# Ledger of designs, part 476: VH-VL binders against q9umr5

Target 1, 268 residues: q9umr5
Amino acid sequence: SYKPVIVVHGLFDSSYSFRHLLEYINETHPGTVVTVLDLFDGRESLRPLWEQVQGFREAVVPIMAKAPQGVHLICYSQGGLVCRALLSVMDDHNVDSFISLSSPQMGQYGDTDYLKWLFPTSMRSNLYRICYSPWGQEFSICNYWHDPHHDDLYLNASSFLALINGERDHPNATVWRKNFLRVGHLVLIGGPDDGVITPWQSSFFGFYDANETVLEMEEQLVYLRDSFGLKTLLARGAIVRCPMAGISHTAWHSNRTLYETCIEPWLS
Key: E = the ipSAE of ESMFold2; O = the ipSAE of OpenDDE; V2 = 0.75 times the mean of E and O plus 0.25 times the DockQ between their complexes.

## First folded at step 23 (VH-VL)

Design kj6 (framework fv_nofazinlimab; at its last look DockQ between E and O 0.69; V2 from the best seeds 0.82)
Fold by ESMFold2, look of step 23:
Structure kj6 (fold): chain C 268 residues (1-268), chain A 122 residues (1-122), chain B 112 residues (1-112)
Amino acid sequence: as target 1 above (268 residues)
Amino acid sequence: QVQLVQSGAEVKKPGSSVKVSCKASGGTFSSYAISWVRQAPGQGLEYLGYIIPIFGAANYNDKFKGRVTITADKSTSTAYMELSSLRSEDTAVYYCARVDFDEYGSYGMDVWGQGTMVTVSS
Amino acid sequence: DVVMTQSPLSLPVTLGQPASISCRSSQSLVWRDSKTYLYWFQQRPGQSPRRLIYKVSDRDSGVPDRFSGSGSGTDFTLKISRVEAEDVGVYYCMQGTHWPRTFGQGTKLEIK
């Protein structure tokens, strides 16, 4: 039989959003136990990401304990950051496939869809003033805000992303890397037509330099220094990249072609 | 210059709710946060929570979680604080205050509203 | 919650004399960016609070230079070099580093 699947949702989201994904799994892998975690729904997804990590950790422990052969994670948008932190802080996780579904893994430097409508295009250039303050870091959006023009402020102020990326010195770096490397596969999914993740290559551990030129994963300092295990995973053949054009941010978990191409092969 | 003007005094019965408004003028409403602080008669200051209007997101002191709701309307530059299940101990002056995210890192309530007296009695 | 303890709670002062108010926090107020988010507010009788000092020692515009702040870590002081009649009121310290933000109990400054 198939390994259990745990699904973690994103910002302003809920477990109902994944009903089509559940249908696809049931049709292609009958008998798979799928749990869509119903925590931090809607506005509660704005709580600090470390608070969310703790809550999701408590929920996944009993599921993993009942599945000695392992589990799979499908983690959408902001949820992919929660899941990566889980893999770092849990020394006893048994995750085979970690499927990161259009997640801002290297951070976000762009307005949300509704903010783009209400504010001018240069508004993102001022958000660092809010996010790199004690007040801003109390919200999940600011925990992964990554302003390439204020990298010094990012490195000093980030309570979450700079830590899990190993961009800021901390005493847990060695143990977090060890834990993360227990994963069987890291499956990276995203695409140029997402419309929310900015740059969209953040879903593949790419990000802007100071000139807003995208550097790919292999050009990132965190990869080159192997700060949390990306270089080791790639050398091991454990990183799968599955880009797909033509999918908007809200459609990743309701597109059958995406599921069959990028997700299904990793749910064995 | 930013100014904060609050709604008028309220007299309420126990068990009811009150909604206090805080209208901002001057500056850019989406560029700062609005805090809410109260002061019972003869007592000190107590922090209730704040909202960052650009996120549409609020943070609440756990003491008041479940009873306090803080919202903002960007189109009218107005923040609101609603306190439900009122008790006599909630009798206080309620203040709104701006948190500005400037280059000096000043933060922390540089502009205050005039205050709104809320009296809870039977 | 971070406890902010002020002393004294009542401070009678002769006009023209100095005044000093102490504020102690139960935790360090140094945030991860190495800045200290400690504030002083003045509340005159019948008025809203007014911020005097931010980040321990930085005076707001329009605040007289007879007001000064100092301290580090967990121990902070507000000084008034020469008290004037208009300084009557209650003075609060507040920390902005930790959630929830918390105030000291207040120090009531009176003219003898």
Scores: ipSAE 0.818, ipTM 0.916, lowest interface PAE 0.8, mean pLDDT 91
Fold by OpenDDE, look of step 23:
Structure kj6 (fold): chain C 268 residues (1-268), chain A 122 residues (1-122), chain B 112 residues (1-112)
Amino acid sequence: as target 1 above (268 residues)
Amino acid sequence: QVQLVQSGAEVKKPGSSVKVSCKASGGTFSSYAISWVRQAPGQGLEYLGYIIPIFGAANYNDKFKGRVTITADKSTSTAYMELSSLRSEDTAVYYCARVDFDEYGSYGMDVWGQGTMVTVSS
Amino acid sequence: DVVMTQSPLSLPVTLGQPASISCRSSQSLVWRDSKTYLYWFQQRPGQSPRRLIYKVSDRDSGVPDRFSGSGSGTDFTLKISRVEAEDVGVYYCMQGTHWPRTFGQGTKLEIK
């Protein structure tokens, strides 16, 4: 039988968004138990990410316990960060495939039409003033806001991303790395036509330098220092990168070709 | 030179709702958060919640969760606090205050409205 | 919730004499950025609160230098070097580090 699949949604999202994905999984892997976690939907997805991590943890623990053979995680957009954090804090998870579906794994710094109402272009450069404060960090969006022009503020004030990345020292860094490395495969999915994740390479742990030049995963300090296990995962062949063009952010979970190419191979 | 001007006093019956407004002037509304604090007669200050207008999102004190709704209209630079299911214990002066996200990181409530007295009585 | 405890609650002071108000938090107010978001507010009779001090020791513009804030971690103090008649009112400490934000009980400063 197929291993259970757990799906975690993104910002302002809900379980309904994954109806096509469920259909694809059912068609190609009949009998798969798929659970789309209906937590922190809509505006509730603005809650602090650590709060979300705790909520989702409570939901996935029973599922994992019933699946000793392991489970697969499909985590979309903001959900990908939630899942990465889950895998970092859980010392007993049994995740075979962690599928990061267009997630800002290395953070977000940009405004698109999708987020324009939240982050007007004129505000992007000044958002650090809000996000790197106790007030701002009480919202999920700020938890992974990564301003390349204010790296010191990011490193010091980020309550979530900097920690799970191991960019800021903390007492759990070694344990979190160990826990995260329990994953069988890390499948990174994203593409240049996403239109929301900025830069889109963030889905592959690429990100801006101080000049807003996009550097690849292998050029990132988190990789070079193996702060949370990326270098180790890559070395053992556990990282899969699946870029795809022509897919908008809201279509990653509803594209059949994408599913067949980037998701289905890792559902077993 | 930012100023916060609140709506006038309210007298309400138990079980009803009240909506207080707070209009900001003299600054960039989108660069602030607006906090709401109340003070019962002769009592201390109590934090209700705050909104970050550019996010359109508010954070609430769980003590009031479910009864308090904080909103903001960026077009008019006005924040609102609505309290439902009013009780006599909700009788208080309600203040809005600006959370300033300046480059110095002061944050805290540096500008306050004049307060709005809300009286709940049968 | 973080409990803020002020002492004393009543503070009668002779004009020209110094005053000191203590504020203790039930847990550390140091945030992730290593800053401490402790505030002091003054509320004169019949007026809205006014911020005096932010981040433990920084004075707002227009606040007389006779006001000073100090402390760290969980213990904080507001001092008035020379109390003036206009200083009569209630003083509140507030923490901005943890949610929900919480205030001390207030200290009522009066002239003897």
Scores: ipSAE 0.912, ipTM 0.953, lowest interface PAE 0.5, mean pLDDT 95
ESMFold2 (binder alone), look of step 23: mean pLDDT 89; pTM 0.925

Design kj7 (framework fv_nofazinlimab; at its last look DockQ between E and O 0.81; V2 from the best seeds 0.85)
Fold by OpenDDE, look of step 23:
Structure kj7 (fold): chain C 268 residues (1-268), chain A 122 residues (1-122), chain B 112 residues (1-112)
Amino acid sequence: as target 1 above (268 residues)
Amino acid sequence: QVQLVQSGAEVKKPGSSVKVSCKASGGTFSSYAISWVRQAPGQGLEYLGYIIPIFGATNYNDKFKGRVTITADKSTSTAYMELSSLRSEDTAVYYCARVDFDEYGSYGMDVWGQGTMVTVSS
Amino acid sequence: DVVMTQSPLSLPVTLGQPASISCRSSQSLVWRDSNTYLYWFQQRPGQSPRRLIYKVSDRDSGVPDRFSGSGSGTDFTLKISRVEAEDVGVYYCMQSTHWPRTFGQGTKLEIK
């Protein structure tokens, strides 16, 4: 039998967005128990990510307990960060494949048409003033805002991303790394035509330097320091990178070719 | 130079709802958060919640969660606070206040509205 | 919730004399090991609150020099070096480090 699949949605999203993904899984892997977690939907997805992590943890624990052979996680967009944190705080998770579906794993810095109303171009350079405050950090979108021009503020103010990345020292860093490394495979999916994740390489743990030059995962400090286990995962062949062009952000979970190429192989 | 002007006094029956407005002028509405605070007669200040209009993001004091709704209209630079299921204990002056996100990082309510008296009486 | 406790609640003062108000928080107001978001507000009779101090000790523009804020962690103080008639009112401390935001009970300053 196939291992259960748990799906975590993104910002302003709900379980309904994954109807096509469910169809694909049912067709290609009949009998798979797929659970799309309907937590923090819509505007509730603006709640602090740690609050979301706790909520999703409560939901996945029973599922994992009933699946001793392991489970697969498909985590879309903001959900990918939730899942990464989830795997970091859980010392007893049994996740075989963690599929990060177009997630801003190294954070977000940019405006797109999709988020233009949230992050207008005129505000991008000044958003740090909001996000790197107690007020901003009470919302998910600021929990992974990563301003490359205000690195000190990011490192000091980020209540979520800087911590799960191990970029800021904290007492749980070693344990979180150990927990995260329990994952069988980390499948990173994203692409240049996403239009939301900025830079799109963030889905592959790439990100801007101080000059807004995109550096790849292997050039990031979190990798070089192996702060949360990326270097270790790569070394043991546990990281899969699946870039795909021609897919917009809202289509990653609804593209058959993408599913067959990047998702299905890891649902065994 | 920034000013917050609130709507006028309200008299409401128990069980009804009240919606108070707060119009901002003289600044960039998108760079603020708007907080709502109330003060019962002769009592202290109580924080209800706030909105960051640029995000449309709101945070409510759990004490009022389910009864209070804060919204903002960016086109008119106006924030709203609606309180439902009114009780006599909700009789108070309701204030809006600006939270500025300037380079100094004060993040405090440096500009207040004039207050709106809401009286709940049978 | 973070409880803010002010002392005293009533503060009669002679004109020209100094005044001191204490504010204690039930937990540290230091945010991410950086800033402390403690505020002091003044509310004169019949008026809206007015911010005097932000981040423990920073004074708003237009606030007289006789007002000063100090403290750290969980203990904070507002001082008035020489009380004037216009200082009559209620003073509140407030924290913005934690959610929900919470106020002290208020200290009523009166002239003897």
Scores: ipSAE 0.909, ipTM 0.951, lowest interface PAE 0.6, mean pLDDT 95
Fold by ESMFold2, look of step 23:
Structure kj7 (fold): chain C 268 residues (1-268), chain A 122 residues (1-122), chain B 112 residues (1-112)
Amino acid sequence: as target 1 above (268 residues)
Amino acid sequence: QVQLVQSGAEVKKPGSSVKVSCKASGGTFSSYAISWVRQAPGQGLEYLGYIIPIFGATNYNDKFKGRVTITADKSTSTAYMELSSLRSEDTAVYYCARVDFDEYGSYGMDVWGQGTMVTVSS
Amino acid sequence: DVVMTQSPLSLPVTLGQPASISCRSSQSLVWRDSNTYLYWFQQRPGQSPRRLIYKVSDRDSGVPDRFSGSGSGTDFTLKISRVEAEDVGVYYCMQSTHWPRTFGQGTKLEIK
């Protein structure tokens, strides 16, 4: 009846965090097979994102093979970047809805709840020194750190985000775009009261310019050049933007109104 | 001027564990990484792993991953390396070393501790 | 793992004469930012290692100008233009471009 749902968690997270989401799905879509992938939990979520992508790929292949009619992905926070990379690298994915739940799709330039006791705003202006080094790129946070004041360092040093965004030339760009464009719908969820994703518009492919003014998705070079397919998806009617105020970062998967408004319609 | 001062020599039995401390003075502890390197008597240098205290992020050489744990306490500017299930081949001097993330991009263990001799014998 | 191979492993030198130590890596040490994260360390008898050179050729503060580093890609050299008695010790190359970080086997510099 309903397509299987695969759930991918975020930084410092575990499958237990999704217990309410699972309850909502069971109530509205009874009989849906939901798999919350239990990989890279807790501190293992700091492993390089390409390592995580490989591990999650190995886990999703058999699930997708058993569901030839397609699957849905619900991907939270850092997990949304893992999932977007999966859609690019898998020639054989059969994802209908990719639901990106408050994910830093254009990167992160700010505090995170996981490090907020350590991470005053003044520290963000210096993290590029760590993140754009061989040492920093060995950890997930730095794989999507995006300092708008050091764009040249970002473009040269990023092992992950600049590649999957098509911001740095690489031999797989055409193939990754083709694979990504096989998704049925891209559902973008986030909001101004998130408190972790900075700017919160990163969840909608918006990001800071050099003056820390947010440019929305349609103003981004990667959209205008259609680097990985955003313009094509929007023209096809395949992008759904579902912003919601009043939700903190840890509450996206436990808010019933958010589920009913932004997630439920896409779990065919 | 950053200085790294390590805990004193240890004598351990096979199968036990050892925890070596590395206290930093000077600089901003959360703004650099701490590497751990060992040197068996008369042998070369061997890299164990590192921690970036600001993220609490660690990376371990796979040779030692099941036995090595590296931690840091930012409030005391102290890093720790614990090696478990000790064997006689683990007899070595254990060093901590700073990795600084400066504008020069030097990144390469510019300040070393004095070393801690760990002897594993029956 | 990236293998770092030094030669010679033992280097007897007459005082005042030049010395040259080779280090080869099994993979390019050029990182994506175009920098090469190759280092030279000196370990005098009974002491901790001391960094001499970073990024192939940049000398640390307080390192005499008789020490110089050169090379690119996979092939690197440390030169001492005129060996002094205080230079006795073991010299290691190390790379941080790749995980795990790896050292050469060491070159023991001795006075003849």
Scores: ipSAE 0.827, ipTM 0.922, lowest interface PAE 0.9, mean pLDDT 91
ESMFold2 (binder alone), look of step 23: mean pLDDT 90; pTM 0.937

Design kj8 (framework fv_nofazinlimab; at its last look DockQ between E and O 0.84; V2 from the best seeds 0.85)
Fold by OpenDDE, look of step 23:
Structure kj8 (fold): chain C 268 residues (1-268), chain A 121 residues (1-121), chain B 112 residues (1-112)
Amino acid sequence: as target 1 above (268 residues)
Amino acid sequence: QVQLVQSGAEVKKPGSSVKVSCKASGGTFSSYAISWVRQAPGQGLEYLGYIIPIFGATNYNDKFKGRVTITADKSTSTAYMELSSLRSEDTAVYYCARVDFEYGSYGMDVWGQGTMVTVSS
Amino acid sequence: DVVMTQSPLSLPVTLGQPASISCRSSQSLVWRDGKTYLYWFQQRPGQSPRRLIYKVSDRDSGVPDRFSGSGSGTDFTLKISRVEAEDVGVYYCMQSTHWPRTFGQGTKLEIK
């Protein structure tokens, strides 16, 4: 039988967004038990990511317990960060495949039309004033805002991304790394036509330097220092990168070709 | 200069709801957060919650257990605070206040004139 | 919740004399960025609160220099070097480092 699949949605999403994905899984892997977690839907997805992590943890623990053979995680957009953190704090998770579906794994620093909707009167260059404060950090969107021009503020103010990345020292860094490394495979999915994740390479742990030049995963300090296990995972062949062009952000979970190419191979 | 103008005094029955408005003028509404604070007669200040209008993001004091709803209309630069299931203990002057992100002070630097809400049978 | 404790709660002062108000927090108000989000507000009789001091010691524009804020960590002080008649009112400290935001009980300044 196929391992259960757990799906975690993104910002302002709900389980309804994954109806096509469910259809694809049912058709190609009949009998798979798929659970789309309806937690922190809609505006509730603005809650602090650590709060979300705790909520999702409570939901996945029973599922994992009933699946001793392991489970697969499909985590979309903001959900990918939630899942990474989840795997970092759980010392007993049994995740075989962690599928990060167009997630800003290395953070967000964009001013796309999508962000303009959220920030109609603000430029991305000024969001640090909000996000790197006690006020901003009370919301998920600021928990992974990564301003390359204000690195010190990011490192000090980020209550989520900097911690799960091991970019700021904390007493749980070693344990979180150990826990995260329990994952069988890390499947990173994203693409240049996403239009929301900025830069789109963030889905592959690439990100801007101080000059807004995009550096790849292997050039990132988190990789070089193996702060949360990326270097180790890569070394043992546990990281899969699946870039795909021509897919907008809201279509990653509803594209059959993407599913067959990047998701289905890891559902066993 | 920025000003916050609140709606007029309200008299409500227990169990009903009240919605107070706070209109901002003289500045960019979307660049700030709007906080709501109340003060019972002869008492101190109590923080209810706030909204960041550009995000539509809100945070509430758990003390009110979901009775408070804060909203904002960016097109009219108006924030709203609705308090449901009113009790006599909710009798207070309700203030809106601006949280400054632009200049880095963050605290509530501009206050409305206050709205008296009286809850009585 | 962070408890803010002010002292004294009542402060009778002679005109021209100095005044001092203490505010203590139940935990450190230093945020992870190293800044301290402690504020002082003045509320004159029949008026809305007015911010005097932000981030421990910075004065808002229009606030007389006779007002000064100081402190660190969990202990903070508002001082008035020479109390004037217009200073009558209730003073509140507030923290915004932690959620929820919390105020002190207030200190009522009166003229003797």
Scores: ipSAE 0.904, ipTM 0.949, lowest interface PAE 0.5, mean pLDDT 95
Fold by ESMFold2, look of step 23:
Structure kj8 (fold): chain C 268 residues (1-268), chain A 121 residues (1-121), chain B 112 residues (1-112)
Amino acid sequence: as target 1 above (268 residues)
Amino acid sequence: QVQLVQSGAEVKKPGSSVKVSCKASGGTFSSYAISWVRQAPGQGLEYLGYIIPIFGATNYNDKFKGRVTITADKSTSTAYMELSSLRSEDTAVYYCARVDFEYGSYGMDVWGQGTMVTVSS
Amino acid sequence: DVVMTQSPLSLPVTLGQPASISCRSSQSLVWRDGKTYLYWFQQRPGQSPRRLIYKVSDRDSGVPDRFSGSGSGTDFTLKISRVEAEDVGVYYCMQSTHWPRTFGQGTKLEIK
C-alpha cells in the first residue's frame, strides 16, 4: 500500500487547484489517501507564515498519526516554505518525501508575472521599505521577501525566512535542524520558464548575490555552514533536483510529464 | 497638502452596519497603509485594524474580528471601514490615519477629521 | 496585547512651566531591527489626534522644539519645556512594535 500524501497550496490558492494532480496520483498509485489541506485559502494566504505553519501543523497531526510508516508532502509555491518550517518545528513528523513544487525556498525578489498580477508596475526595488518593518512582517509575502540589495535589513527584519534558513542565530536552530534532517528525501522542482519565482533558482536554494548574479545551492552560506541540514542531506544522497523547462507557475500541478518525471517516483 | 477626508456622521440602529469612507488627496495612496482608530465619547483611542493597499493585506484587532472589514480602492484613493452587528457601545468617532512607509516613521502621521457614528434605537 | 500605561492621567500646569508625561509598556518596544516604534499624539479639544513625536524622540515637522521625547525599552517620557495655552488637550502614547497596536489611556493637560 502507498503512504498517504498531504498537499499544501500556495499564495491566493485553494485545494481545487490540485484536481489534476489528484487524478494523476489516483491513476498511478490507486488506493493512496491524498489530503489537500483546505486552510488559509485565497486572501487568508496573506496571513503570517508562522500562523499558517501552526494551522497546517494542527491539520497534519492526525494524518501522520494514522500512518506510522510515514507520509509524503507535496507543497506548492509559498506552500513549500510552510512545509519546510513544519519539518523543522515538528519533533514528531514522519515525512518520507518532501516534494517542493516551484517554491521560493531562498526567497523572492522580482518583477515577475506573479508580481505584475499584484503590482501592475515594478515595485521590487522599493518593497523593502514595506516588508522590513513591523507592519510588513505581519504578512506572508514579506515573510520571504529577500532583497539582495538590502541584506542587512533582510537579516534583521525577517520573522520567517532568515530564521528557517539559519541566517540569523536563534535558540531553536539545533532542534530545527535535527527535525528537518529526519526527512527521507527532499525533492526540488522548478524551472526557468516559471515566470513567478524570482530567481527561479530559489526553488533549488539558489539566490542572487548583491550584483543579481545567481549563486547556486552549493555556493550559499546556508549550505556551506549546513545551517539547517542541506549539506548533510546532499551527502546522504537525499536531495533530488528535478528542473523542467517550459512550465509556467500555475501549471506545475497539471503537467503529466512533470508528474511522471519528478513526483511519481517518490510516492512509495 | 496631503489630506484624509472622511464621510459624514451617521445614526444607526443596533444590529445594522455602517461603512465609513476615507479619501486620500494630495498624495500617493499606494505608498502607505491606512489605519482605523475609534474613540468613544469621553474615552481614549482604540485601534481597529489596517490595510496595506498595495497588497490588499488587512489585519484586524481580535476584539473586532468578524465584525470589522477594511477595504481599499486604489483607483479612487479611498479606504473603507465597515462595522457590522452594531451595538450601542460602538457609538464613537471613527478616524482613519495613514502609516508612513516611505520616510520610515511607520506611524500614523496624517489623520482624517473623524466620523461620528451613533448607535441608538 | 501590550499594555501602555500613562501617568499622570490629569496634569494641571501653570503657563510657562515645564510638563512631563510618562508612558510605560508591559514589554519592550525594541523591534528586531533595533528600533523602537513608540509615538506621541496630541488631541486638542474638538480636533483629531496630531502626531508630535515618532520613534521615541524624533519631532514631526511643524512641532515646536519645546516638545521632546525620550526613553528606552519600556519607559518613555514626553516633555514640554514651557507650556503654552495652545498645549491644552489630551496626550497619548502608542506603540507599533507589536500587534495589535495599542495606546495609553491619555493624559489630560490643563492650564491652572
Scores: ipSAE 0.796, ipTM 0.913, lowest interface PAE 1.0, mean pLDDT 91
ESMFold2 (binder alone), look of step 23: mean pLDDT 91; pTM 0.940

